# VHH binders against Tubulin glycylase 3B (TTLL3B), part 12

Target 1, 358 residues: Tubulin glycylase 3B (TTLL3B), of Drosophila melanogaster (Fruit fly) (q9vm92r272to629)
Amino acid sequence: LEERMAFIEDYQQTQARSLLLYVREHQPAELISENGTIFSTTLDFALGKVKKMVRHAEHYSLDDARIKPPTPAEIVENQTFMVQSTDVLKSNAKFKVSEKVMAEYARLAGLYLDQIESLRPDYRWDGSRNLWILKPGYQSRGIGIVIRSSLDDILQWTSNNQNKKYIVQKYIERPLLIYRTKFDIRQYMLLTITDTKVSIWTYRDCYLRFSSQEFTMDDLRESIHLTNNSVQKRYKNKTNRDSRLPKNNMWSLDQFKNYLRIMGAPDGSWSKTYNGFKQNLVAVVMASLDETELLQNAFELYGCDFMLDEHYNPILIEINSTPDLSPSTEITARICPMVLKDCIRVVVDLPKNPTAAT
Below, E stands for the ipSAE of ESMFold2; O stands for the ipSAE of OpenDDE; V2 stands for 0.75 times the mean of E and O plus 0.25 times the DockQ between their complexes.

## First folded at step 4 (VHH)

Design d24 (framework vhh_7sr4_2; at its last look DockQ between E and O 0.58; V2 from the best seeds 0.00; counts 0 for: unsure alone 62.5 < 65)
Fold by ESMFold2-Fast, scan of step 4:
Structure d24 (fold): chain B 358 residues (1-358), chain A 124 residues (1-124)
Amino acid sequence: as target 1 above (358 residues)
Amino acid sequence: EVKLVESGGGLVQPGGSLRLSCAASGSIFSDNAMGWYRQTPGKQRDLVADITSGGSTKYGDSVKGRFTISRDNTKNTVYLQMNSLKPEDTAVYYCAAGPSWFELSTGHYPYDYWGQGTQVTVSS
């Protein structure tokens, strides 16, 4: 099971980064105790693992990119590390080292994390909790999605649900929040197939969907973490939620642009975000095309869901082949009929008038 | 269905201002994305500015901060306010209407209705 082995390796590498993130984010005095049960060897292991990741990312040799089975000694070392690091991250176990020694480990953690994050920008979305999101392999509207933190739980879940062919992805622990609340962005995509070409289209309007509750990692409930309207419409907004957020849990693109202006986001932040949407969607579509399966003179409308990081980089969450087009708010009542009308215009009217658009 | 008529072009000195207007007739104006493009002889059309049915705007890099696109759905008109005009802004300016879809792979602009154009000349 190369797939299983690859996931286990990814989980263990993420655990090492999680420990170093935790160390970087806390004052050295907060991490240590005279009665501490965790030793410096746990930090040495994490630093060594991240250093190896940096070397592999920088190394020009293709042979080093291959996943090799661990030796019996490496299995024991990994098992010991997983137990010790989990005690720190989930049970607040303390290190039995001096404050000066811990400060040096925090410095090294920062250096190694900066190095790997410069080579792997996607790692900047990760927090210290090593959380994973499990999605059904069929395209859904957030239904059946589960968040898990334990390697054993994840492996047992996927084994118990083999018929659903779950996709396992690292959970985005550090998304951009608006007034302390999680959101995603619904971006429509149209795929058209003619006798001569396949075309990928993005709709130039979009909207944001908010969680009904303030974001917290202490509670993994779907009402906090899944922003899909099919999930969120089952929940009432909490009283502690910022009153500037809409009662209907949606913002138009113009409301988001206004928010960016008010909060002093850099000029061009939305253009950067939208260009990232386009790049992600082109990459996904091109990777998934099978020429033998293409239907001539066909089209398909997709709803694509994105989150943003703190630098306004988009993170593609999912693509839905049966997007909800119901008028659930004043925003969807405006946008969804226009999306449908404009699909007809692209599919029917433009092909009839080949000189109308160039 | 849709007919577009541009007005407001002319000859101006560098540093001057012009306001272009595009009046739309036919099907419901408010359902259309609207754009301004310009073309100099021997070159392809360049995006100046566009505005979606929802009011979201985009500008060409050379005109950002100087030009402003706006729409009035009650008058079926889109406007281009052109400030701090430069000789390089000399071109025929075209009004366009279309769906709010953008083709990614080819950079195709799906505007299916175009006006006849209005000449803007910036000369000292």
Scores: ipSAE 0.472, ipTM 0.707, lowest interface PAE 1.1, mean pLDDT 81
Fold by OpenDDE, look of step 5:
Structure d24 (fold): chain B 358 residues (1-358), chain A 124 residues (1-124)
Amino acid sequence: as target 1 above (358 residues)
Amino acid sequence: EVKLVESGGGLVQPGGSLRLSCAASGSIFSDNAMGWYRQTPGKQRDLVADITSGGSTKYGDSVKGRFTISRDNTKNTVYLQMNSLKPEDTAVYYCAAGPSWFELSTGHYPYDYWGQGTQVTVSS
C-alpha cells in the first residue's frame, strides 16, 4: 500500500513536470485559446508541485515525502490536475489565459524544471508522456514487460496481476538513438567475495543491442521499445529502418566506437560512458551490500543493461543475475564464451597466482 | 612454458613508423586479451593499447589515432602498428596477456603474462 501510494505520488509529480515541459517546449500562442478549457490553476498546481520537489530534493528525501497519505483536499486537487493536464498532454487542450500570462508560465516552467533537473538529472530523460515500464520481479528476457501511460491502466495492471510482483519504473522517453533506433549496451559485471575482500569487475568488452523497429513514442509495442534479443528475434527488421543498422541487431564495441567517430562525438565519449558504467555499478553494488549478507568465497556474474543520453551518460536500466549467455548472434557467440572463460580465470586462476602482474 | 616474445622495436626518427609484434604461446593466445604497455625508467608502466579476445580495442590517450593494435589468432601474434612516432613515445614496450576483466578497486587490468620488453627509441 505504501509503495502504491509512493508510486501514485511519483506519477503525479512526473505529470506535473511533463506538463511544465510541454509548456516550455511550445510557443505561448500555441497553448492558449479564447475557448480554452484548461484553467491557470492547473499550471499553478504543476508549478507548486515541482517547487515542492525542488525543496525536497534540496533538504529532504523525496522518498520520504511520497509515503505520506494525501489529504482529502489534496486528493481532489490531484484528480483535477490529472484530468486537466492529461487533456493538455494527450488531447491538446488549450489554456484559457492571455498570451502574456502564458509566456510567464512558460518562463516559470523553465526555471523550475531547470532547478529540479539540476538536482535530479535523471528527470531530463522523462519526456512529456509520463510513461512507465512494468517489469515482472523475476524478469527473464523481457517477458511480461509492458509500457503504460495511464495511471489507471498501471494500477489496474498491477491489480490484475497480483500473483506477479511487478516493478514499476519510469520509462526513459528521451534516450540516445542510433539512426532513429533504440539501443542499449550490455555490460558484464563480476562480483567476487572472499573473506577479506569484495571485488567488482567489469568486462573490457561489451555489445549493443538494437530494436528491430524505428523508435517512436506513438507506438508502445515491445518490438519498438525493448532491445533484448529474446524479444527482437521474434520480429523482422522493419524496412524503413536505417540500412546502416545491423541485421542481427547487435554491434560490437568497436562498431559503436566507429559510429561515435563517424558521428563526430567528442573525444573520450566512450571513456566517459565506460566510467559512467563503473560509477553506476559501484553505487548499485555498494547499496546492495548494505542490504544483503554476503556469501563468503562466492562469485556472481551479472549482465548490466545501459541506455545512453545525448551526452553519452549511461543510464542503468537493468541488472540481470545469471544473464543469458547463449550464442544467439555472431557477437554473443564470440563474447559470451570469453566472458565465461575469463570469469574462471579471475575466480580460480588469479587467486592461485597472486604474483601475477596487474 | 608460456612465453610472450616481443619484436620490432628499434631506433626511428620522429614521424617514422614501427610495427611491434608479440608472439604468444599457442596455448594461451586465443583466450587472452593482449596488450601493449610502455615504460620509461623511473616511471609507471602505462597502457598503450589492448585488444580483447573478441577484438575490442582500447588505446591510451596519447597514442589514439597514431597507433593500431591488432591480433592474428592464426599466428598467435598481436601487433602494434605505430605511426607518426614522437620522441615522447620512447620507452620499453611490453606485451601482456590476461583476462578481459577490469577490477574496479585496483584500477588495473590483471595480466597473467608479460614479455621481456622491446626498446623503442624515437630520436633525430
Scores: ipSAE 0.523, ipTM 0.796, lowest interface PAE 0.6, mean pLDDT 90
Fold by ESMFold2, look of step 5:
Structure d24 (fold): chain B 358 residues (1-358), chain A 124 residues (1-124)
Amino acid sequence: as target 1 above (358 residues)
Amino acid sequence: EVKLVESGGGLVQPGGSLRLSCAASGSIFSDNAMGWYRQTPGKQRDLVADITSGGSTKYGDSVKGRFTISRDNTKNTVYLQMNSLKPEDTAVYYCAAGPSWFELSTGHYPYDYWGQGTQVTVSS
């Protein structure tokens, strides 16, 4: 299966980046031992992988993007790399090299990571754990979503489940946290379609959805990592949870803005974030736009899920064409009916609106 | 159903302050985003400030830091506190109400109710 081979290559490339991130984040003396079991060739392999990724990303065309099968020698080399790098990342295995040599590898790791991150800014959100999120291809409402780190576990999971249509995405390892707790932001988008144009609307209000538990990468349970209300409603909040977090696990936008003010976030942080929402949503709509006549005189409401990075940059996670608008908290009890009411006002009452606004 | 009545306009010296009020009639005031726009002769209406039903605010660049919009849902009233007034702030100020969507591709707000306007003049 071409998709399976493409994923395996993607996983191995991510493992190489994960190893270089690990090296970058530690002092050289912490990584070495006179009795170390890890050879410098493992670092050479990782650097080579990332260098190849940089060269590929610098091309403007997609020529030669097709994954070729590895030779038997390449299979052995890849397997050796995977074993040794996993020992470093999961078992704290040490390199058998001098501190001087390790310092040079750390310099090269930083250089290559900076290069690939400038070409792929989304790689800035990765850590060293090579985590992947597996989502069923059907409408899930959080059901059947799992997070895995092991290549073998991922391949076995997708092979053993009756649903043969899983989506496998890289897990965001460096999300912004509020009081050590993961959250996402639900932003509504409306498309209105006439005979001649598509109009893109963003709702000016949104809300945050929090995990019931504190964030940790050491435990991959859904109660920590899946912030969907349909998932979190099944769990009780951790008893030693920060009391400043909402008991119902939702914040209004105003509550988030107050948090930003209290934490001393740079002026204009929300405006930057919201402009990023708009830019992401325009880009996705333009990339996906279908110009067939089947789209005439229609409207579509979407639920868009964002996370933030540590610099308040938006990360688009999902656009849901069938968003849950059921009121579950006092926040959704107000916002969700208003989103629907305001849809009708835009679709039905639009000719009465003035043409001047920013 | 919603009718908008502005008040509080007048003549004020540069550096002075003025507070505009917009009383809304109707049973669903709290369901609307509310805004203030201003218009000088020969120009289009410009956004001054608005506030969603949930309290989220936006300000025009020229008034940011000087003007504050607020709403009192118990009185069905929105306010515009204008501080550090400049001659350039001289305009007719309009209250507006509508849904909380923003059209990204055209930059338009879908306000569907407008007041009659109140004159603000900043001059010695």
Scores: ipSAE 0.435, ipTM 0.715, lowest interface PAE 1.6, mean pLDDT 82
ESMFold2 (binder alone), look of step 5: mean pLDDT 76; pTM 0.762

Design d25 (framework vhh_7sr4_2; at its last look DockQ between E and O 0.69; V2 from the best seeds 0.00; counts 0 for: pae E 2.1 > 2, unsure alone 61.5 < 65)
Fold by OpenDDE, look of step 5:
Structure d25 (fold): chain B 358 residues (1-358), chain A 123 residues (1-123)
Amino acid sequence: as target 1 above (358 residues)
Amino acid sequence: EVKLVESGGGLVQPGGSLRLSCAASGSIFSDNAMGWYRQTPGKQRDLVADITSGGSTKYGDSVKGRFTISRDNTKNTVYLQMNSLKPEDTAVYYCAAPSWFELSTGHYPYDYWGQGTQVTVSS
């Protein structure tokens, strides 16, 4: 219940940001009509919400679980806002305000969004559609993953699937695309736990996975938005997809680097990305260690999935224990056996000879 | 295919210079540490020099001041400039890369090796 409430709050906050983003990205004249049905109070509410977020982020972690139940009045206000904002975002409802007034709202929207994004850079990846991804807690390979925009749909989905613990995450609406196609990077991570030390290892190699379809937010099908091979192998590549993309929907690191060169990416872009991997993984592992009892003298291999932003910053989207190491493609046929072999070196050989080539 | 390909070795007079190159596949090179080792028959392979992704370098004691390791990430290549070569520098030089990178200690166990290039310093 508490988690549900927290999610609802997060969804509403996201909706507010989405509305402001929408306002920021459109010309004032395009947003208004004499016969508009949306009032300025909706904008005021959105601004207020984001402003509160800013204040909270400045002083507290937004992840603070101390969510107070809303008052009846707040509930009504939130409901009204949700309806009106949805009407704007989904149905292109217009505001009944003057162009001058709308311009000012746009200005304020920009200001407040900049503020919150400075404090929460991850919000920059959000779009205006307020989309969320629902993942089964223990399932891998993209099975049972759905993307929803409606709060009611999300809540209903979780209610109907009570036997499955779902994880709800904000969907990244503005990922870096390659030739208009969604991709992620699979990076392997090895954790080794001894009596005295937890070690985090990152693998030298990684690979990219592509969707079989061009990316679009107008269609939320898994063939478009998921990149897992287990999902994509079920779909044919569309003819409209760029021919430069691989038929098997995977790139090696070399191929990606080549792409970066072709695209004129700044020098060190990959280095930036890879360093980002390391930073993110350390952060996540450290956060997890506080919550998990560690097995002594153990090791575990993880598959870590990253998307990139326009600046080649990685966004961690998933960590998979016991990742699929099947040789399903030429790329995985190469990398997966190597990963396993190299794991043995770290887990078995290194402890036997800790001074060997270190 | 994982490849480390050394080049630039050869015969040189004492006091001479050589520049070794190691071309690595992207999957090996990545943005991680690379190193040069050398080995003579019947002896252990020894670290000559290594370089981290950030450009930090380490040298064997015997080559400090004479050898310089560098890298070009755009070419996935690591270099070893060897100056003031001595007969004792005669060895097979190997390019090396780690498979796994330990993030907490910064250790890089080298486990991928090139085929090596022969460097002979002789009058």
Scores: ipSAE 0.687, ipTM 0.861, lowest interface PAE 0.5, mean pLDDT 90
Fold by ESMFold2-Fast, scan of step 4:
Structure d25 (fold): chain B 358 residues (1-358), chain A 123 residues (1-123)
Amino acid sequence: as target 1 above (358 residues)
Amino acid sequence: EVKLVESGGGLVQPGGSLRLSCAASGSIFSDNAMGWYRQTPGKQRDLVADITSGGSTKYGDSVKGRFTISRDNTKNTVYLQMNSLKPEDTAVYYCAAPSWFELSTGHYPYDYWGQGTQVTVSS
């Protein structure tokens, strides 16, 4: 269907950007060999594809509604590119070009990537591995989530699990790490509806959740890559994990702010992050109001999960409609009962007595 | 746990001055609005002044020009400087912080309160 064709195009565009990212991140001499098996035509293809993406993003605010199926010639070109680029990215295959030619390709790669990333800031979160995260549409808490790199594997997985209505998203390969360990931030959001008015609320406090072992892209195990407490509680923390990280795998907001101070983060980094949370949540809710129907005088509590990039920009990963409110650590034992208590204040007390001292 | 501790209340003569202080929980202070309310017996609490994390201020009509709210993020403290005090300013003054921030309007209900500090203007 249309969704399948759109995904295949997105996957192929991501492969082109992945190759250019790889080229930008390595010295020209590291990328070439006299016995190289990859030719400049592979780089030309990637540059051409990203150039098309730049032109599309500059001239159109939205993607075209109709996606044309590729011609047989285009299918062959894409297949050849996929094979050659995968050999570079996964098997460290070398280009058979001069160092001077490779340096020019690295310059062009940087130029085109800067252009597309300025128009699509979300692309800054991608690495060179073309990884995708597959999430079941009806399950929460990280259950059933898998990470895949192969187009064929992704398509086969979704076909074999169609009853679970999997959502396929780009994996965030370049998150901010704390002491070499992956984390996310749980931010609560409350949605309230009175008559025809929708109100979006963010909770005053939040907390961080850490993986049980150090981040590496060489191993895609859930104990490294899925920071959900329901996943992480199944695993023991590794002995080589930095001892400054908490044994319960959570930090309070205050502990995170202290870390930012110690590491010399720019003043206002947290304020920037929190403002970004608010902007992301407003955008998602406004987009969803056309698709979701809520009854009048309704409310819903959501757990929103964010990662950060190296510049402290938030990356919204997931919104959970059935957030875990159990006291699983000293952090959640403090925060979760307060969230529940404070929901009563907004949902029950304010509507019944709008003149109350609040 | 959110904890707000007020200090600086007391007895003053009309025309006098007092400075109230509110020490707040560290983790929420710098990113959140803070307010001062007052309450006289038999009446609901009314807003005296509030201040956003960015320093924007709002005052109740009866105190404009006489009271000044300020904050010190390094000390996690909100201040209320009260000048030209009148007998009608006699009340219990409460420091307040919101639990939720409404994103569309920027509204925030103040639902965390200190114990209050008594201000009495003689006469």
Scores: ipSAE 0.438, ipTM 0.731, lowest interface PAE 1.5, mean pLDDT 82
Fold by ESMFold2, look of step 5:
Structure d25 (fold): chain B 358 residues (1-358), chain A 123 residues (1-123)
Amino acid sequence: as target 1 above (358 residues)
Amino acid sequence: EVKLVESGGGLVQPGGSLRLSCAASGSIFSDNAMGWYRQTPGKQRDLVADITSGGSTKYGDSVKGRFTISRDNTKNTVYLQMNSLKPEDTAVYYCAAPSWFELSTGHYPYDYWGQGTQVTVSS
């Protein structure tokens, strides 16, 4: 129950941000109608919600972090807000205010969004659709993953499938795209455990996986949104697909670096991204060690999946404890055997010959 | 193809200079640390110099002040400028690169090697 209530609050906060993002992204004239059914109180509520989020983020050390049950009046306000905002976001409902008033709300929306995004940079990846991804708790490799936008649908789905122990996570609505196509990056991580130390290693090479279809938020099909190889290998690529995309839906790191150069990416962009992989992985592993029993004198190879934002910052999507190392393309036929061989060099050869460099 | 190819070795008089080059093929080497090692027959490979992707350099004690490591990202090449050469510098010189990065220490094993280039300093 505690997790369910926390999710409902998170969903409602995300709805407020989604509405403000929608307002910021449109011209005021596009948002209003003399026949509009949405009143300014819905915007006042969203602004208030985000202002409270800014205050909490600035004052994390205060005793204001606890969740209180809402009063009956607050419940009615929340429900009214959810209905009104959903009509705007899902049904294109219009506000009944003047263009001048709407322009002022757009200015305030931008101001408050800039404030919260400065404090929570990950919010920059959210869009206006309040989408959530539902993943089975067992190893799925993309199987059984669904994307939903409706709070009621999400709650019903988890109730109908409770024996599968689903994870509910905010969907990243603004990933970096290459030629209008979604991709992720498979990065290998190795844990080595000795009597005295746990060591975390990142591989210097990686590869990209593309979806078979062009990216759109208007269609939530897995062929568009799940870049997992196990999902995409069952689909044919879009007819008339951009010829610069790989037919086998994979790029080597060399191909990605060449793309960055052609697009004029800043010098050092890949190094920044790779350092971001390292930072993300250290944080996740350190958080996990308190809850994990490790076998001494062992090693484990993980497949880590990242997306990028428009500034080439990494977004960690998942860490797979049983990565598929089967050669499925020319890309994996090269890198997968290399990863295994290079693991042996770290696990076996390095302890016997400690000539590791600076 | 993942490959390191050294060039620029040869015979030189004491006090002379040579510039070694290492052409690296493959994305694993670009934006990565690179190093030069040398080996005399019957001995272990010794670090001569290395350079990080950020440009930080490290040198073996016997070559400090005489050798300079540098890199040219446009050619994916690392260089070793060797000045004031001594007979003790006679060795096979190897270019090296790592495949893993260890997060807690910031260290990495050099596990890719070229075939080497001979440098001979005759007295």
Scores: ipSAE 0.411, ipTM 0.724, lowest interface PAE 2.1, mean pLDDT 81
ESMFold2 (binder alone), look of step 5: mean pLDDT 76; pTM 0.768

Design d26 (framework vhh_7sr4_2)
Fold by ESMFold2-Fast, scan of step 4:
Structure d26 (fold): chain B 358 residues (1-358), chain A 123 residues (1-123)
Amino acid sequence: as target 1 above (358 residues)
Amino acid sequence: EVKLVESGGGLVQPGGSLRLSCAASGSIFSDNAMGWYRQTPGKQRDLVADITSGGSTKYGDSVKGRFTISRDNTKNTVYLQMNSLKPEDTAVYYCAAGSWFELSTGHYEYDYWGQGTQVTVSS
């Protein structure tokens, strides 16, 4: 109910940003035609919507914002915008404006997108396709995950699969790629609860997991888009995949750091990434603890999955409460037993050596 | 396996100096926080100094301005330069490497420890 309304609003706001992003990323001459069917009012609507988002983000806390039911007039305006913007984004419909006018809209699109992305850094990961990832709430490891672009398809999917309690999230359309291939980073997190405090720990080591195929948005297959080893181990690496990528689809942290050096990444890129992991994980845990009763003298190990943006900022995509610790590659054969051993050391040593935890 | 070997301890008179070295094994060193802890008989182990993989340092209140921690990632070695030594600095000094970083306090749980090296400050 409230979740459905909030999602519909998020989808419509994302459509407005998608249109402006599309306009920003194409030459004005490519967007227009003398026989164009889309008018400047569609761009005005998108700019107005993003401008309202900027104003709201500047005036109010983003976390405190509530979605109001739309008025009948707003429903009609949104429907008209959705039809026109979808024709542009999915059917390559052209604007009936001059090149000079289109160039001005492209400039304004860039200005408003820069403003909202400064206030909502997560928006920088969005492309122009308005894609959403649907995850079942009953299990993890990439099983049952689907990607959808149509509002009607998403609503129908969740309705038809109510027993699985699907979670709907914006798909990250612009991840950092390595040799044109999608990856994520598995970072372990330990949560410990003692008589006096809750502690959040990140493991010193991590590893990367690659897709078996080059990244493309033209094909939504799981072999391209889901980096989970449970998914990827079912697929052979494609012949056109860059040969510098590992056959076992994993890199150690050392291999990633070497890649950053070879590609000329700025000094401190990994430190920036790791600091971002810590900030993301603290935020998520602190939010969950506000509403959860704490068990005394407990510990829980989590596998946290991150992607990176082009500036090496981490994007938290999943926290897995039942992380796979099996030796699936030479990298996991080394790391997973050490994580488990080091986890026991922290839990056992914490009551004996309180100073080491402070 | 992470191995830590301390060296440089000994007997020194008050006001003297010592430099401790800790040689660490392998690929894990550059990603680990490295620290020096000390322990006197009948007391808990306390932090002398630590250094993150990025080079940020933290010192115990009693040693600030007198001790300097540094690391050489090419040699997999962490150092503790101890100046203006006092009798109360007498302790067994342990090199440590941290596997888990505690996010709220900004401290590492040090899971890998050296055997310790004795520092005695006495006239």
Scores: ipSAE 0.093, ipTM 0.509, lowest interface PAE 3.8, mean pLDDT 80

Design d27 (framework vhh_7sr4_2)
Fold by ESMFold2-Fast, scan of step 4:
Structure d27 (fold): chain B 358 residues (1-358), chain A 123 residues (1-123)
Amino acid sequence: as target 1 above (358 residues)
Amino acid sequence: EVKLVESGGGLVQPGGSLRLSCAASGSIFSDNAMGWYRQTPGKQRDLVADITSGGSTKYGDSVKGRFTISRDNTKNTVYLQMNSLKPEDTAVYYCAAPSWFDLSTGTYEYDYWGQGTQVTVSS
């Protein structure tokens, strides 16, 4: 119940931010009509909700993690907002306000969004569609993953599939695209334990995996939105896909760096990306240590999947504890055997003589 | 497969200079730290210098101020300029490339080694 309440609150907060993102991204004249059916109170509600989120984020505390049930008045207000904002976002309903008033709301939306995004960097990857990705808790490699936009659909899906214990996460609506095509980056991580210390290792090489079709938000098919090789190998590349993309749907890191140079990316874009991989992986491992049972002289190899935003910030989408190391392309035929060989060398080099004295 | 080939070793007089070069094959040279190590008979390999992909350098205490490490990413080559050479600098010098980077300590696991190049400093 408490988990359901937490999700509903997150969904509603995301709806408020989605409306403000939509307002920020459109010209005021495009958002208004003399026959508009949406009033300024809908925008006031969204701004108020985001302002509350900013205040909460500025004063983060473990005690503040508890969600209180909404009052009956709050339930009605939230329901009204959900109906009206959905009409704007999904049916292009127009606001009945002047262009000058709409321009002021757009300014305030930008201000409040900038404030919350500075405190919650993960919010920069959200779009205006309030999309969620549902992943089975006990399965990986893209199996059983679905994308949903409706609160009722999400709640019904999780209720009907309770045996799978689904994880519900926001969908990344604004990924960096290469030649209009979605990709992810496979980065290997090795976790080793020596005495009371945990070492987190990142592999020297990585590779990109492409979708078989051009990216579009108008179609939520797996062949467009799930870049895992286990998903993509089931599909053939579309004939209208950019011919500069590889037929085997993988790029080496060197090919990606050449692309960045050709497209005029800022100097240091890859260094920024790789530093972000390191920060994300450290954060995830450190958050897991309190609950993870680790044995001295143990090791685990992980395949970590990242997407990038338009500013080359990495977004961690999945950590696979049973990574596929099979030679599926020329790139994986080269990299995967090297990863395995290099893991053995790290493990052999681990200190083995702990001091017996305490 | 990463392949490292050292060159530029030889015999020099004390106070002389040598420039070592290491040509790396493989697509990931420019993304990783590269290092120079040296080894004398009966001793472990010691770090001489390393350089990150961004150009940050680190030197062993015995060579600071005398040796300079640099890289040319367009040529996939790392260099070691050795000045004011001493007899104690006599060793086999190895170019090294890492496989893994330890985020906890900021250290590299050097798993790829060249064949080595002999540097002899004597009269």
Scores: ipSAE 0.244, ipTM 0.647, lowest interface PAE 3.1, mean pLDDT 81

